# VH-VL binders against Uncharacterized protein AF_1119, part 14

Target 1, 118 residues: Uncharacterized protein AF_1119, of Archaeoglobus fulgidus (o29146)
Amino acid sequence: VYFSMKGNIDVIEDAISVSPASFSIDIAKGAHYVKEVKVKNSGGEAEIYFEDIVEGPDKSAIDVSFHTESGESISSSNKLRLPAGTADSPSETVIHVHIDVDDDAPTGSYAIYIHAKQ
Key: E = the ipSAE of ESMFold2; O = the ipSAE of OpenDDE; V2 = 0.75 times the mean of E and O plus 0.25 times the DockQ between their complexes.

## First folded at step 15 (VH-VL; framework fv_indenebart)

Design s1 (from r1 with heavy chain S104T; at its last look DockQ between E and O 0.78; V2 from the best seeds 0.68)
Fold by ESMFold2, look of step 15:
Formats: sequence, C-alpha cells, structure tokens
Structure s1 (fold): chain C 118 residues (1-118), chain A 123 residues (1-123), chain B 115 residues (1-115)
Amino acid sequence: as target 1 above (118 residues)
Amino acid sequence: EVQLLESGGGLVQPGGSLRLSCAASGFTFNSYAMSWVRQAPGKGLEWVSSIRDSGGKTYYADSVKGRFTISRDNSKNTLYLQMNSLRAEDTAVYYCAKVGYKYTGSRWGMDVWGQGTTVTVSS
Amino acid sequence: QAVLTQPASLSASPGASASLTCTLRSGINVGDYRIYWYQQKPGSPPQYLLRYKSDSDKQQGSGVPSRFSGSKDASANAGILLISGLQSEDEADYYCMIWHSSAWVFGGGTKLTVL
C-alpha cells in the first residue's frame, strides 16, 4: 500500500545526527522517491558518506543513492564535508536520498535504513 | 545540443579485446546514467550495460557479464566499455545512449543516442 | 518465452492509423511497466519517441509529433504505439523497451511499411 511510518533519528557520532535515519515505503512500482535528510554537526569538521540497508520482499528491486542538494553524488571516494558547529549552533547540511523502484518490484513494505560512515 | 560520439570499434579476432569510448557534450554528463546498446547486422536492439551518474553502480546483460566492463570518467565527460574475451556473436554496432531523467539510476530509459561504432569479431 | 513480443511487420496506408503492439509474456502485467518506444530508420541510430505508463505518467520525446501516442490494452497484456495520419517518412522499425529483472529488454521490433 502507500504509507510509511515516521523516520527515525540515528546518532552516528557524539556530535553528528541524521534525521530521518530510516523510513518505510509501501511500493508504488516504478516510482522514484526523493527524501530530504538533514545532517547536523555540533563538533569539528567531518567527512562522511552513507550506506543503505533495505529490508523487504526483494532488496534488489530498490536502488538507493545519496546526493548533495545540488545533485553531486556522495560516496566513500567523494565524501560529504560537514562544516564545524557547536552544541548551541550545529551546522546543518541537507542531502537528498534518491530511491528508484523497479517496475516489477514485489508488492509489500520496504524499510530503508541510512548509515552515516567516516 | 546533446551529442554522443562513439569510437574504438574495429576488427578483432575471437578472444581479443577492444575498448570503446563515448565522448559526451551539451549536457551535465555527471548528472545522468548512461547505457551501451548494440545491434547485430540485420537484427534488433540489445541492451549491453548501464552505469549510474556517479559510476558507483553498474548493470550488465547476462550475455556480457564477466567479459565487459562499463566505466565513466566524469572529469572527461567520457563513457567507456572494455570488451574482453570477444566472441563472434559480439559483432554489432555499439551505441552510446544517455538516460533521459536527471539524478536517477539506470532504471529510466534512454533519450539520446550516438551514431554508433562498429565491432567485428572474426577469425 | 520472450519477455516482449512485437509482430515482425505491419503495413498501413498513408493518412490511416497504425497500431503497433508490444505484448508482455504471461506472468508479468503491462499495467506495472513504463513502456518506451523507439523509431529506427535504415542506417541511423534509434530515436526516442515516447514513454507511457498511464495518462498521468507519460512523456512525448522532444520534437515528436502528437500524432504519435502511447496507450495500453490490458486484456491483451500489451503496450500500444498509435501513429495516426501516417506519412511516408513513418516507414521505419519500431522497438518497445521495458526495465525487467534488473535489465533493459527490447522487443524484437516491427517493420512498418507505408503504402
């Protein structure tokens, strides 16, 4: 069906948080979803990238990728730089998570988890 | 205007190798997935391989898996196809094609095609 | 069984309409798929015509006349390319394509003759 739970917040370091760090979707076959995710940093400058974990009837029917707001791909070889922040004024960086669903994806609920990595 | 210019085709013997190139211009190359599609003489179209905008994920037809490698150099706006262990059935015109939807994986169809480069595998 | 089946040839008169079918094999449903259509003239690369999933999810290729349109016949499990007001320059090979099982799959193509 179409609706998901609210996303979770994952704390990936003492100073860095990602919101949402997970979400569920009910599959619309052939859909393309774009999810805005905010990364807050209350510590010194950091470089990160992301990995996804997909749970559901067929993990291979889902493609997840991570992009800056301007569209540049984020990967272990092209990491996202997070500006330094403070506890009172954390830096905030927006990313876009692109989700492509195969036309023949099996019906069901899929959960997508986002892991920030160094 | 979007342009795709293939090169690197030629005559090779079975078991040989070739490297195809596709020079792209007229669009933001690193924002689009790319594909290779081939057409044997007198026959229909056959998808060969696709690669994401970042180069981080690749897809292959079963007929070429393990022998062909798709890659891209986003700093040079160039798509590549390394073809190893070539067989007679690989003889075809090879087309470079651009996916028509920005920032997506290779699950969206191609909208612009090059003129093709001819590969002939014959002993 | 082939994933997509197209008739090898079709003939129609100038000014008439041609309905080109792209039939999906049993076990998969045309309603799920975005169907892409390509035209290829001899000695030339394929050209993108349009894609169709539904009336709210479709796209005409750049510069492609509105007399080319897409639809589906659910009872036949088929995508349809309709070409109305046929012109002699519409004589070409036409291919359908879908994303299936982590691969692009083309139909075998239909040679359209306008006479």
Scores: ipSAE 0.502, ipTM 0.830, lowest interface PAE 2.0, mean pLDDT 88
Fold by OpenDDE, look of step 15:
Structure s1 (fold): chain C 118 residues (1-118), chain A 123 residues (1-123), chain B 115 residues (1-115)
Amino acid sequence: as target 1 above (118 residues)
Amino acid sequence: EVQLLESGGGLVQPGGSLRLSCAASGFTFNSYAMSWVRQAPGKGLEWVSSIRDSGGKTYYADSVKGRFTISRDNSKNTLYLQMNSLRAEDTAVYYCAKVGYKYTGSRWGMDVWGQGTTVTVSS
Amino acid sequence: QAVLTQPASLSASPGASASLTCTLRSGINVGDYRIYWYQQKPGSPPQYLLRYKSDSDKQQGSGVPSRFSGSKDASANAGILLISGLQSEDEADYYCMIWHSSAWVFGGGTKLTVL
């Protein structure tokens, strides 16, 4: 049984943007998914981490985590370092959003809101 | 070779506190969720707590919520279990275990276990 | 009432097949869950045997003999651990486990005796 999950990424600084800003995936119970997201920085060097809010029939059935491309976990205690960039030449950093779905996740529409914080 | 070595067990009085440690080696510790599972003398296995690789998400059995705290220091490749307000029923061998797949959450199963450390809560 | 129920004990002869059951309580569909199996011998920690959700979603633990296999009995709402060609070294406690309601849940364990 498949159901749709949409993710929306909000960033707190104007100099920082995320691509894609939103995404939709079809997910299945008991599965693991990886979504690649690119973080652009057109300002000074920055350190950020991500927080997720899951909405849906059972938010506890979804586990979201964030990792660097090299596999390092991103958290408030281990922030992602974004190189400095400019409007004409923004820095780009790839992150992986990992999504786990419980075996008994209720069918329905889920939304993942991802917030970048400093 | 994946290795998990528990320590910190001992004898403690009811109401006391104890902190267990699990030293991990042979794998990328910071990429795996970890768990504590205990086994009372002559009894079955009981899950205690899990923590995902980043340390940001934790899960607890109802029997230990509010009393136990799982944590990790990825820089030291060490998992911890802070046990407060210990009760006689907390007496058990405590095992640390790693999840089987990197970058996955605690809801993926345990594949390697330590030898365990014994906790005895008694007056 | 328990999420997972296992028979307390099971006996089988060497060379025979042993079928260990892990019954899920009513209202919880065994077909939905990935069931993990562990073997524990006296004085030793549990050892991961295998996980089974379906024939297309299963995994054998490292070094675990192929004579250990997982399956499900939908009619009984149970996970099954099958041990073929039973050997004396298979005498141990066997536990099933699932992730349910944001928690790992173990069965009570089955003591397998090889006669």
Scores: ipSAE 0.790, ipTM 0.920, lowest interface PAE 0.6, mean pLDDT 94
ESMFold2 (binder alone), look of step 15: mean pLDDT 93; pTM 0.952

Design s2 (from r1 with heavy chain G105N; at its last look DockQ between E and O 0.86; V2 from the best seeds 0.00; counts 0 for: pae E 2.2 > 2)
Fold by ESMFold2, look of step 15:
Structure s2 (fold): chain C 118 residues (1-118), chain A 123 residues (1-123), chain B 115 residues (1-115)
Amino acid sequence: as target 1 above (118 residues)
Amino acid sequence: EVQLLESGGGLVQPGGSLRLSCAASGFTFNSYAMSWVRQAPGKGLEWVSSIRDSGGKTYYADSVKGRFTISRDNSKNTLYLQMNSLRAEDTAVYYCAKVGYKYSNSRWGMDVWGQGTTVTVSS
Amino acid sequence: QAVLTQPASLSASPGASASLTCTLRSGINVGDYRIYWYQQKPGSPPQYLLRYKSDSDKQQGSGVPSRFSGSKDASANAGILLISGLQSEDEADYYCMIWHSSAWVFGGGTKLTVL
């Protein structure tokens, strides 16, 4: 069995952008999915973290987490450092978005909204 | 070699409190979720609580919600269980366990267990 | 009705095979679940043996011999732990575990005796 999911990444700061800003996946019950996202910074040095909101038949059945490329957790107590960049030469930092689906998740369509915060 | 060592067990009166600790070594502690599982004398295994690698999400069995608090200190490679309002039914060996899927949530199963620490709640 | 049911005991001869069942209650389907198996010898903590969801989604525990394997019996709504070539050291309690309704749930355990 598979679920249809759509992810959307919302960034508050004009100098910070992400690629991709949205994605769609089909995922089975009990599966683990990893999405690579590039964070670009065209401004001064920043520290950020991410929060998620899940919508769907049972939002508690989906877990989302954020890690550096090396695997360290990104959270409000362990923020991601973004080096300074410029409009012509933004800094780039890779993150991994991990998505886990409970074994007993109800079938249906789910949406994941991700917010970058300072 | 992954090692988990529980401590802080003992004899406590009903309504009392204890704080359990689990010292971890031999793996990248902050990359793994952690769990507490207990076993009453002569009984089977019962899951108690789990915590994400970052400490930002926690999960509890219904039997302990509101009384027990799981926490972790990633700088000290230590897992904790604060147990309040203890009851006779909480008498058990308490095991700490490492979740066996790196970077995963705490809803993946455990692969390494400690030796356990004994909690006895008796008047 | 319990979420997971295991027989209380099972006995088998050295060198034979033992098939330990973990039956899910009516209303939930074994095909959806990743089933974890643990061994506990008297006086010792539990040890992870393996997990099984499907042949493409399974894992053997570290140092666990290949004579331990997992499968499912869909018609019985059950997970299966197969232990082949039984040794006297396999005498232990065996627990299954699943994630269900936002909680880890253990079966009641099976005491395996090797006679």
Scores: ipSAE 0.492, ipTM 0.841, lowest interface PAE 2.2, mean pLDDT 89
Fold by OpenDDE, look of step 15:
Structure s2 (fold): chain C 118 residues (1-118), chain A 123 residues (1-123), chain B 115 residues (1-115)
Amino acid sequence: as target 1 above (118 residues)
Amino acid sequence: EVQLLESGGGLVQPGGSLRLSCAASGFTFNSYAMSWVRQAPGKGLEWVSSIRDSGGKTYYADSVKGRFTISRDNSKNTLYLQMNSLRAEDTAVYYCAKVGYKYSNSRWGMDVWGQGTTVTVSS
Amino acid sequence: QAVLTQPASLSASPGASASLTCTLRSGINVGDYRIYWYQQKPGSPPQYLLRYKSDSDKQQGSGVPSRFSGSKDASANAGILLISGLQSEDEADYYCMIWHSSAWVFGGGTKLTVL
């Protein structure tokens, strides 16, 4: 059984933007998904990490993690380094949002709210 | 070759504390969730705790919640289990285990196990 | 009552096939779950055998003989570990495992004796 999940990524810093800022995917119980996201920095060098909030029939049925393109885990203890950029030439860093769905995840609509923090 | 080596087991009195370590090698440690599983003498396997690759999320069996803390130091390729308020029923061989899928979030099974370290809680 | 139930023991002759069952509690559908199987011999840690959710979602552990296979019996709401061409070395305890309610849950294990 497939159901829908929406991801929404918010960034705190004005110089930092994420693309896409939102996405929708059809998910299945017991599945793993990877969403590629680009982080743009138009300011000075920065370090960020991500926090997620899951909403839905069972928020515990969804697990989200963040990794660099090379596969390094991103966390508060291992922040993502964003190179400096300018408005005309922002730096771009690719991250992967990994999403695991429990085998017994209740059918329904889920939402993931992701916040980037320094 | 993937290797997991547990240490820190021993004899402890009820109410005591113990810290287990699991040294990992042969794989990208920081890309895999890790788990602790225990086995009481002559009994079956019981999952104890799991931790995501980033260390940001942890899971615990109800039997150990509030008493045990799983953690990891990815810079040292080491998994830990801090066990407090130990009880007789915590007596077991404790195995550390590697999750099977890279970048998975602790929802994939263990594919490699250590040899285990013995914890005995007795007065 | 238990999430996963396994027979305590099973005996089979060399060369025969052994079917080890992992019955899920009523109310949870075996079809939804990825079932992991582990083999444990005396004095040794468990060894990963395979996982099975469906024919399109299964994996054999490294070095695990093809005579070990996973399947499901929907009518019995059970996962099945099939060991064909049973050998004496297959004598061991076998555990099934699933991720359920934000926890790993093991079956009680089945002691397989090769007669």
Scores: ipSAE 0.707, ipTM 0.909, lowest interface PAE 0.7, mean pLDDT 93
ESMFold2 (binder alone), look of step 15: mean pLDDT 94; pTM 0.955

Design s3 (from r1 with heavy chain K102R, light chain W104Y; at its last fold request DockQ between E and O 0.91; V2 from the best seeds 0.75)
Fold by ESMFold2, look of step 15:
Structure s3 (fold): chain C 118 residues (1-118), chain A 123 residues (1-123), chain B 115 residues (1-115)
Amino acid sequence: as target 1 above (118 residues)
Amino acid sequence: EVQLLESGGGLVQPGGSLRLSCAASGFTFNSYAMSWVRQAPGKGLEWVSSIRDSGGKTYYADSVKGRFTISRDNSKNTLYLQMNSLRAEDTAVYYCAKVGYRYSGSRWGMDVWGQGTTVTVSS
Amino acid sequence: QAVLTQPASLSASPGASASLTCTLRSGINVGDYRIYWYQQKPGSPPQYLLRYKSDSDKQQGSGVPSRFSGSKDASANAGILLISGLQSEDEADYYCMIWHSSAYVFGGGTKLTVL
């Protein structure tokens, strides 16, 4: 059994960007993956959170969550603070994206899209 | 050490309501998913509900969907189960349990269980 | 049909070994699943023993003696809990569990008697 998965993060403002903007992970059934993602801010201080969209044979077989580097959950009720930066010196904030795959996930291709929100 | 202490059980009539609480200590509560599991007298274990570490995603057994609501207050290290429209079949010991894989959803098993609180639904 | 089936009871002598089975129904494959095992003594909550998917993906519960081990029998479509060197304290109910179709599913439990 083979399937692959990609993650993308969209930004909500022109001053905020992510690195990497996309990634691909070969998913094993029942696996837990952690992806480190950097969020850059070239503008004023902002508070954001993230939402995911999963595409594939069974979107309920994939769970995605977002955490600070120290492990605190990021949500609309506990947003991530992005320090102010400039075009020459953007601020950088690290997040961890956790991906859980159900043991019985159907075979097929899965894609994960990640959207930053205010 | 990790401790989970349930409370709020009791005797209620069919159609009644109860709210169960589970006080957690000895671990970083807001990093772990939590579950409720019940056991009817003389019977086996039955999963009831689970909630993700942030509280943003919840899961329910079909037998309780629409009647029970799981919630958590991470500032108080407390898990809750609001039980409405109770039936005789809901009579059980209700256990609070911690999912044993940090930062993961409910797809991983429970590693620590509380002592349980007894709910009896009868006329 | 039940997702997980366990025999209702099993007896074995002190010092012997017991193999407790957890059989998955037809249509799902034991090879895909982490099998979780729990022990419950009378009047007490369940206690986590171990999980097993493969020799490279397994975990012993905290304080659980190494004489408890997990395996699988692919031809029987079953998870196995092996208890070697049986002691009187091993007399208990044993449950298996998996995550299946967005739910935790428990087996019916096996009452192990040590005579």
Scores: ipSAE 0.519, ipTM 0.838, lowest interface PAE 1.8, mean pLDDT 88
Fold by OpenDDE, fold request of step 16:
Parts: structure tokens; sequence; C-alpha cells
Structure s3 (fold): chain C 118 residues (1-118), chain A 123 residues (1-123), chain B 115 residues (1-115)
């Protein structure tokens, strides 16, 4: 049985943008998913990390983590370094959003709100 | 080869504190969730705590909530368990264990265990 | 009341098959859960044997003989660890485990004696 999950990514820094900024996934109990996200920087070198808020029938049944393309975890204590770029030539960094769904996750509609912060 | 080596066990009086360490090698430590599991003498396995690879999410058994704190230093490939307000029933061999699924949270099973370190709480 | 229940002990002869059960509490459907099995010998830490959610979602631990296999009995609401061609070295404690309600939960363990 599959149920729905929607993700939204917001960035506080004006010079930084993400693609996609939103996504939708059909999810199943006990499954693991990975979503590729590109982070563009049109300003000076920056360091960012991500925070997530889960909404749905049981937010504890969903786990979200963030990793670099090389496999390093991203957190407030280990921030993602973004190279400097310009409006005409923004830098691009790939990250992976990993999503786990518990075996006992109630069916329904889930939402993940992701915030990129310095 | 994946290796986990626990240390810090010993004899402590009730109400005392102890800090366990687990040195990890042979895998990308910062990509795996880690867990502590204990086993009282002659008893079964009891999960104690787990921590996500980033350290940003922690889970605790009800029996240790408010007394134990799990943490990690990914730069040192080390897992920790700070145990405060220790009780006699906390006496056990404490194992650190690696979660089997890379990049996953602390919900997938443990695939590698250390040899354990013994904690004895007695007056 | 326990989330996972295992029989305390089981005996079988060398060469025979041993079926170890892990019964889930009423109201919890075994079909929903990925069940993990561990083997522990005296004086040693637990060793990961395998995980089983379904025939399409299972994994054998590294170095674990193929005579160890996982399955489920829906009618009994139980996970099953089958040990075929039982050997004396298989004498050990066996634990099942699941992730449930944001916690790892172990069964009480089964002492398997090979006589």
Amino acid sequence: as target 1 above (118 residues)
Amino acid sequence: EVQLLESGGGLVQPGGSLRLSCAASGFTFNSYAMSWVRQAPGKGLEWVSSIRDSGGKTYYADSVKGRFTISRDNSKNTLYLQMNSLRAEDTAVYYCAKVGYRYSGSRWGMDVWGQGTTVTVSS
Amino acid sequence: QAVLTQPASLSASPGASASLTCTLRSGINVGDYRIYWYQQKPGSPPQYLLRYKSDSDKQQGSGVPSRFSGSKDASANAGILLISGLQSEDEADYYCMIWHSSAYVFGGGTKLTVL
C-alpha cells in the first residue's frame, strides 16, 4: 500500500536557490527514498545546513537526512560548503535528501518542510 | 573490516556517572546511524539508545530517558554514551552497534557489534 | 503484552531443521515489519544473521550460511528463523528484533540446544 509525501525546500539566503524547490513521492511502509537536489549559489562562498519539519498522521514515522553527493552527512555541526558564484555563473552543488518510512507508519498524507540555513 | 571497540566500563556506585566510548573503523562512520544495546548478566538484549549519522536525531529507551545521553564525534569516528544517575539495574555489558543501511536513520537493523564493555553498578 | 515473544528454549538433533518463532503482539501485523535475527554464543557479542520483510525484501548477513533463512507465518503473526542441516556450532541464543514505535524492540531470545 502506497501513500503520499510532499516535500518543500526553502532557503533563507537570497543568493542561494534550490532545484527542485518541491517534490512529490508515493511512499510505502519500511521503504527508503533518496531525492537529488541541486543548490545554486550566486554570491560569495557560504556554508549552510538543513532542518526538516514533518507533518502527517505520525511525524515520528518519517526520518529525513541530508548528505553530500560524496556521502558526507550535512548538519549544523558539519555544514555544506557552497563555492562562490555570480548571477551570470552560479555555482552548483548536489545534495541528497534521504527519507525513511517506518514499518508502522500510518497511511495518509505526509509533508516535509526543509529549511536551508547559514 | 568493520571494527567497533567499546571502552569506559567499570565499577560505579548507585547515583554515579560513567561515560562509554566506541571507536569505529573500517567504514564511513559519518554515513551510518549507531546504537547502544546492553545485556544484563544472564538476560536478553535491551536496546538503550540510537543516534543518526549527523548526530541531529537521538532515540532512547524509556528506561534510560533523562539519565543517558548518546552523542558522536564524526571527526574522531567515535560514539559516546554518557550515563548519569546510574542504578543497579543498569548493570550490563554495553555493546555499540552499527546500523546496516547507509544514509538511513536509526530504524534499520544493526549489522556489526563490538565486543562490549562491562558496567557494574553496586554499592 | 510483550511486543515480541520467543520460546525460551528449543532442542533439535544434528542434521535436523530447527524453526525459531518470533510472535508479534496482537494488533501488530507481522506483514508490516522487517524482522532481524541475531545469533549469540556464550562470551561473545550478538552476530547479525539476516533480515526478512518479504521474499522480495530480505538480506543475508555477510558470511552467514545459506542454511539460515527467514520467513513469516501470517496465521501465527510470527517471524520465523529456519535453520536447516543443524550443526553443533549452531547451539546458541537467537534474538529477533524490529523497529516499532520509534524504538528497537528485541524478543526475549531462544536458547537452541543441539543434542
Scores: ipSAE 0.868, ipTM 0.943, lowest interface PAE 0.5, mean pLDDT 96
ESMFold2 (binder alone), look of step 15: mean pLDDT 93; pTM 0.955
OpenDDE, look of step 15: ipSAE 0.792; ipTM 0.927
ESMFold2, fold request of step 16: ipSAE 0.514, 0.412, 0.467; ipTM 0.862, 0.816, 0.837
ESMFold2 (binder alone), fold request of step 16: mean pLDDT 93, 93, 93; pTM 0.955, 0.955, 0.955
OpenDDE, fold request of step 16: ipSAE 0.841, 0.844; ipTM 0.926, 0.943

Design s4 (from r1 with light chain K53R W104Y; at its last look DockQ between E and O 0.90; V2 from the best seeds 0.00; counts 0 for: pae E 2.1 > 2)
Fold by ESMFold2, look of step 15:
Structure s4 (fold): chain C 118 residues (1-118), chain A 123 residues (1-123), chain B 115 residues (1-115)
Amino acid sequence: as target 1 above (118 residues)
Amino acid sequence: EVQLLESGGGLVQPGGSLRLSCAASGFTFNSYAMSWVRQAPGKGLEWVSSIRDSGGKTYYADSVKGRFTISRDNSKNTLYLQMNSLRAEDTAVYYCAKVGYKYSGSRWGMDVWGQGTTVTVSS
Amino acid sequence: QAVLTQPASLSASPGASASLTCTLRSGINVGDYRIYWYQQKPGSPPQYLLRYRSDSDKQQGSGVPSRFSGSKDASANAGILLISGLQSEDEADYYCMIWHSSAYVFGGGTKLTVL
């Protein structure tokens, strides 16, 4: 293990929640890590995408991207559709959060903050 | 099975423009980052530009920043390189290459290369 | 100093071994990097041979014979491509490459002659 990293996923809409809301992982230099996240929607049908903020010794050494379970990229130009749900029966949609660490990433602690956006 | 076919090369005057295309087949194009690499006559390999699988991040060699633009159309399985303000030193064979790690950025090296297309910048 | 340095040429006999070096400049450590190796024959595009970071983090390219292998010499700060059992068809240009500072960087290449 070269360093530890944690991430937090923040959702700005009351009807949308995520599981897990945070995670901690040990990531080696040059590693590729995939975190499975479930997005729950208790409201009407929605389209969302994600943005990340990386903090650490060299934030450019960390690349974060978002994909559907089938591998399609999620972006502001290709948003994730969330089916409608209810408070007692929310819809669930799985996404994958991909984290790439450069071979020459400086040793240290990194934090990843993820925001769901409409 | 994996195939990359470059096109759009040719003879152009200094200061001119060309757009290169790379048609991809035999793999899930939108799951892989892509690169352009060039080779001047009798010289070594020089990386030009890379673009991640979604098209959301791009990378450029200092020698081409501000003049070249990499792009992709994932619905057409096609990679592009728009080259503006061409100079004699841009004369090279231009290769399209696939990054060799699925669902990643551009940092995992290139595993499949096209045949190349020749760009000649001369008066 | 160039990020990656390769000798311009190397010659070896058929059936022998060739050890091609890819030296990283001072200030960066070969131990951190995946070293990618490419072969290019005259008139053809480059072909991916293999990558090597460690014995637990390496990959042979598709269809690349096992007589091609990667290693590192930490004391020389260098990646190594070993080609054993040299054949005439191994005569080619060989390039190393790394991902460094958000860029792919190639070495200058080594022309291997099999005599």
Scores: ipSAE 0.494, ipTM 0.845, lowest interface PAE 2.1, mean pLDDT 89
Fold by OpenDDE, look of step 15:
Structure s4 (fold): chain C 118 residues (1-118), chain A 123 residues (1-123), chain B 115 residues (1-115)
Amino acid sequence: as target 1 above (118 residues)
Amino acid sequence: EVQLLESGGGLVQPGGSLRLSCAASGFTFNSYAMSWVRQAPGKGLEWVSSIRDSGGKTYYADSVKGRFTISRDNSKNTLYLQMNSLRAEDTAVYYCAKVGYKYSGSRWGMDVWGQGTTVTVSS
Amino acid sequence: QAVLTQPASLSASPGASASLTCTLRSGINVGDYRIYWYQQKPGSPPQYLLRYRSDSDKQQGSGVPSRFSGSKDASANAGILLISGLQSEDEADYYCMIWHSSAYVFGGGTKLTVL
């Protein structure tokens, strides 16, 4: 049984953008998914982390985490370093959004709202 | 080789506190969720608490909520369990365990266990 | 009622097959859950044996003999640990486990005696 998840990423810093800013995937209970996201910085060097809000039939049935491409966990205590860039040449950093779905996750539509914070 | 070594167990009076540690080696500690599981003398296994790799998400058994706190120091490859307001029924061997799925949360099972450290709560 | 129920004990002869059951409480479907199995010998910590959700979603623990296998009995709403070609070294306590309601839940354990 598959059900849908919508992910949106909001960035607070104007010089920072993410690609894709949104995504949609079909998910199955008991599964693990990885979504690659690119973070672009057109400003000075910055450090950010991500927070997620899950909505759906059972928000506790979904776990979202963020990791660098090398596998390091990104959190408020371990922020992601973004190199400086310009509008014409933004820096690009790849992150992985890991999504776990509980074995007994209720069928339905889920949404994850991701906020990038400094 | 993955190794987990618990320490900090001992004898404590009811109402007392104790802090357990689990030293991890042989794997990328900060990429795995960790758990504490206990076993009372002659009894079965009881999950106590889990914490994901970043430390940002924790889970607790109802029997220890409000009394126990799980934490980790990824820079030291160490898992902790702060136990407050200890009760006689908390007497057990406490095992730390590694979750088996990298970059995943505590919903995946444990694949490696330490040897355990004994906690005895008695007056 | 306990989420997972295991028989307290089971006995079997060397060379025989032993089926250990892990019955889920009514209202929760065994088909949904990935069931983890652990072996514990006296004076030792538990050892991961395997996990089983389905034939396409299963994993054997490192160094765990192939004579240990997982399955499910939908009619009984139970997970099954099958030990084929039972050996004396298989005498131990066996625990099943699932992730349920934001918690790990263990069965009560089954003491397997090899006669």
Scores: ipSAE 0.795, ipTM 0.924, lowest interface PAE 0.6, mean pLDDT 94
ESMFold2 (binder alone), look of step 15: mean pLDDT 93; pTM 0.956

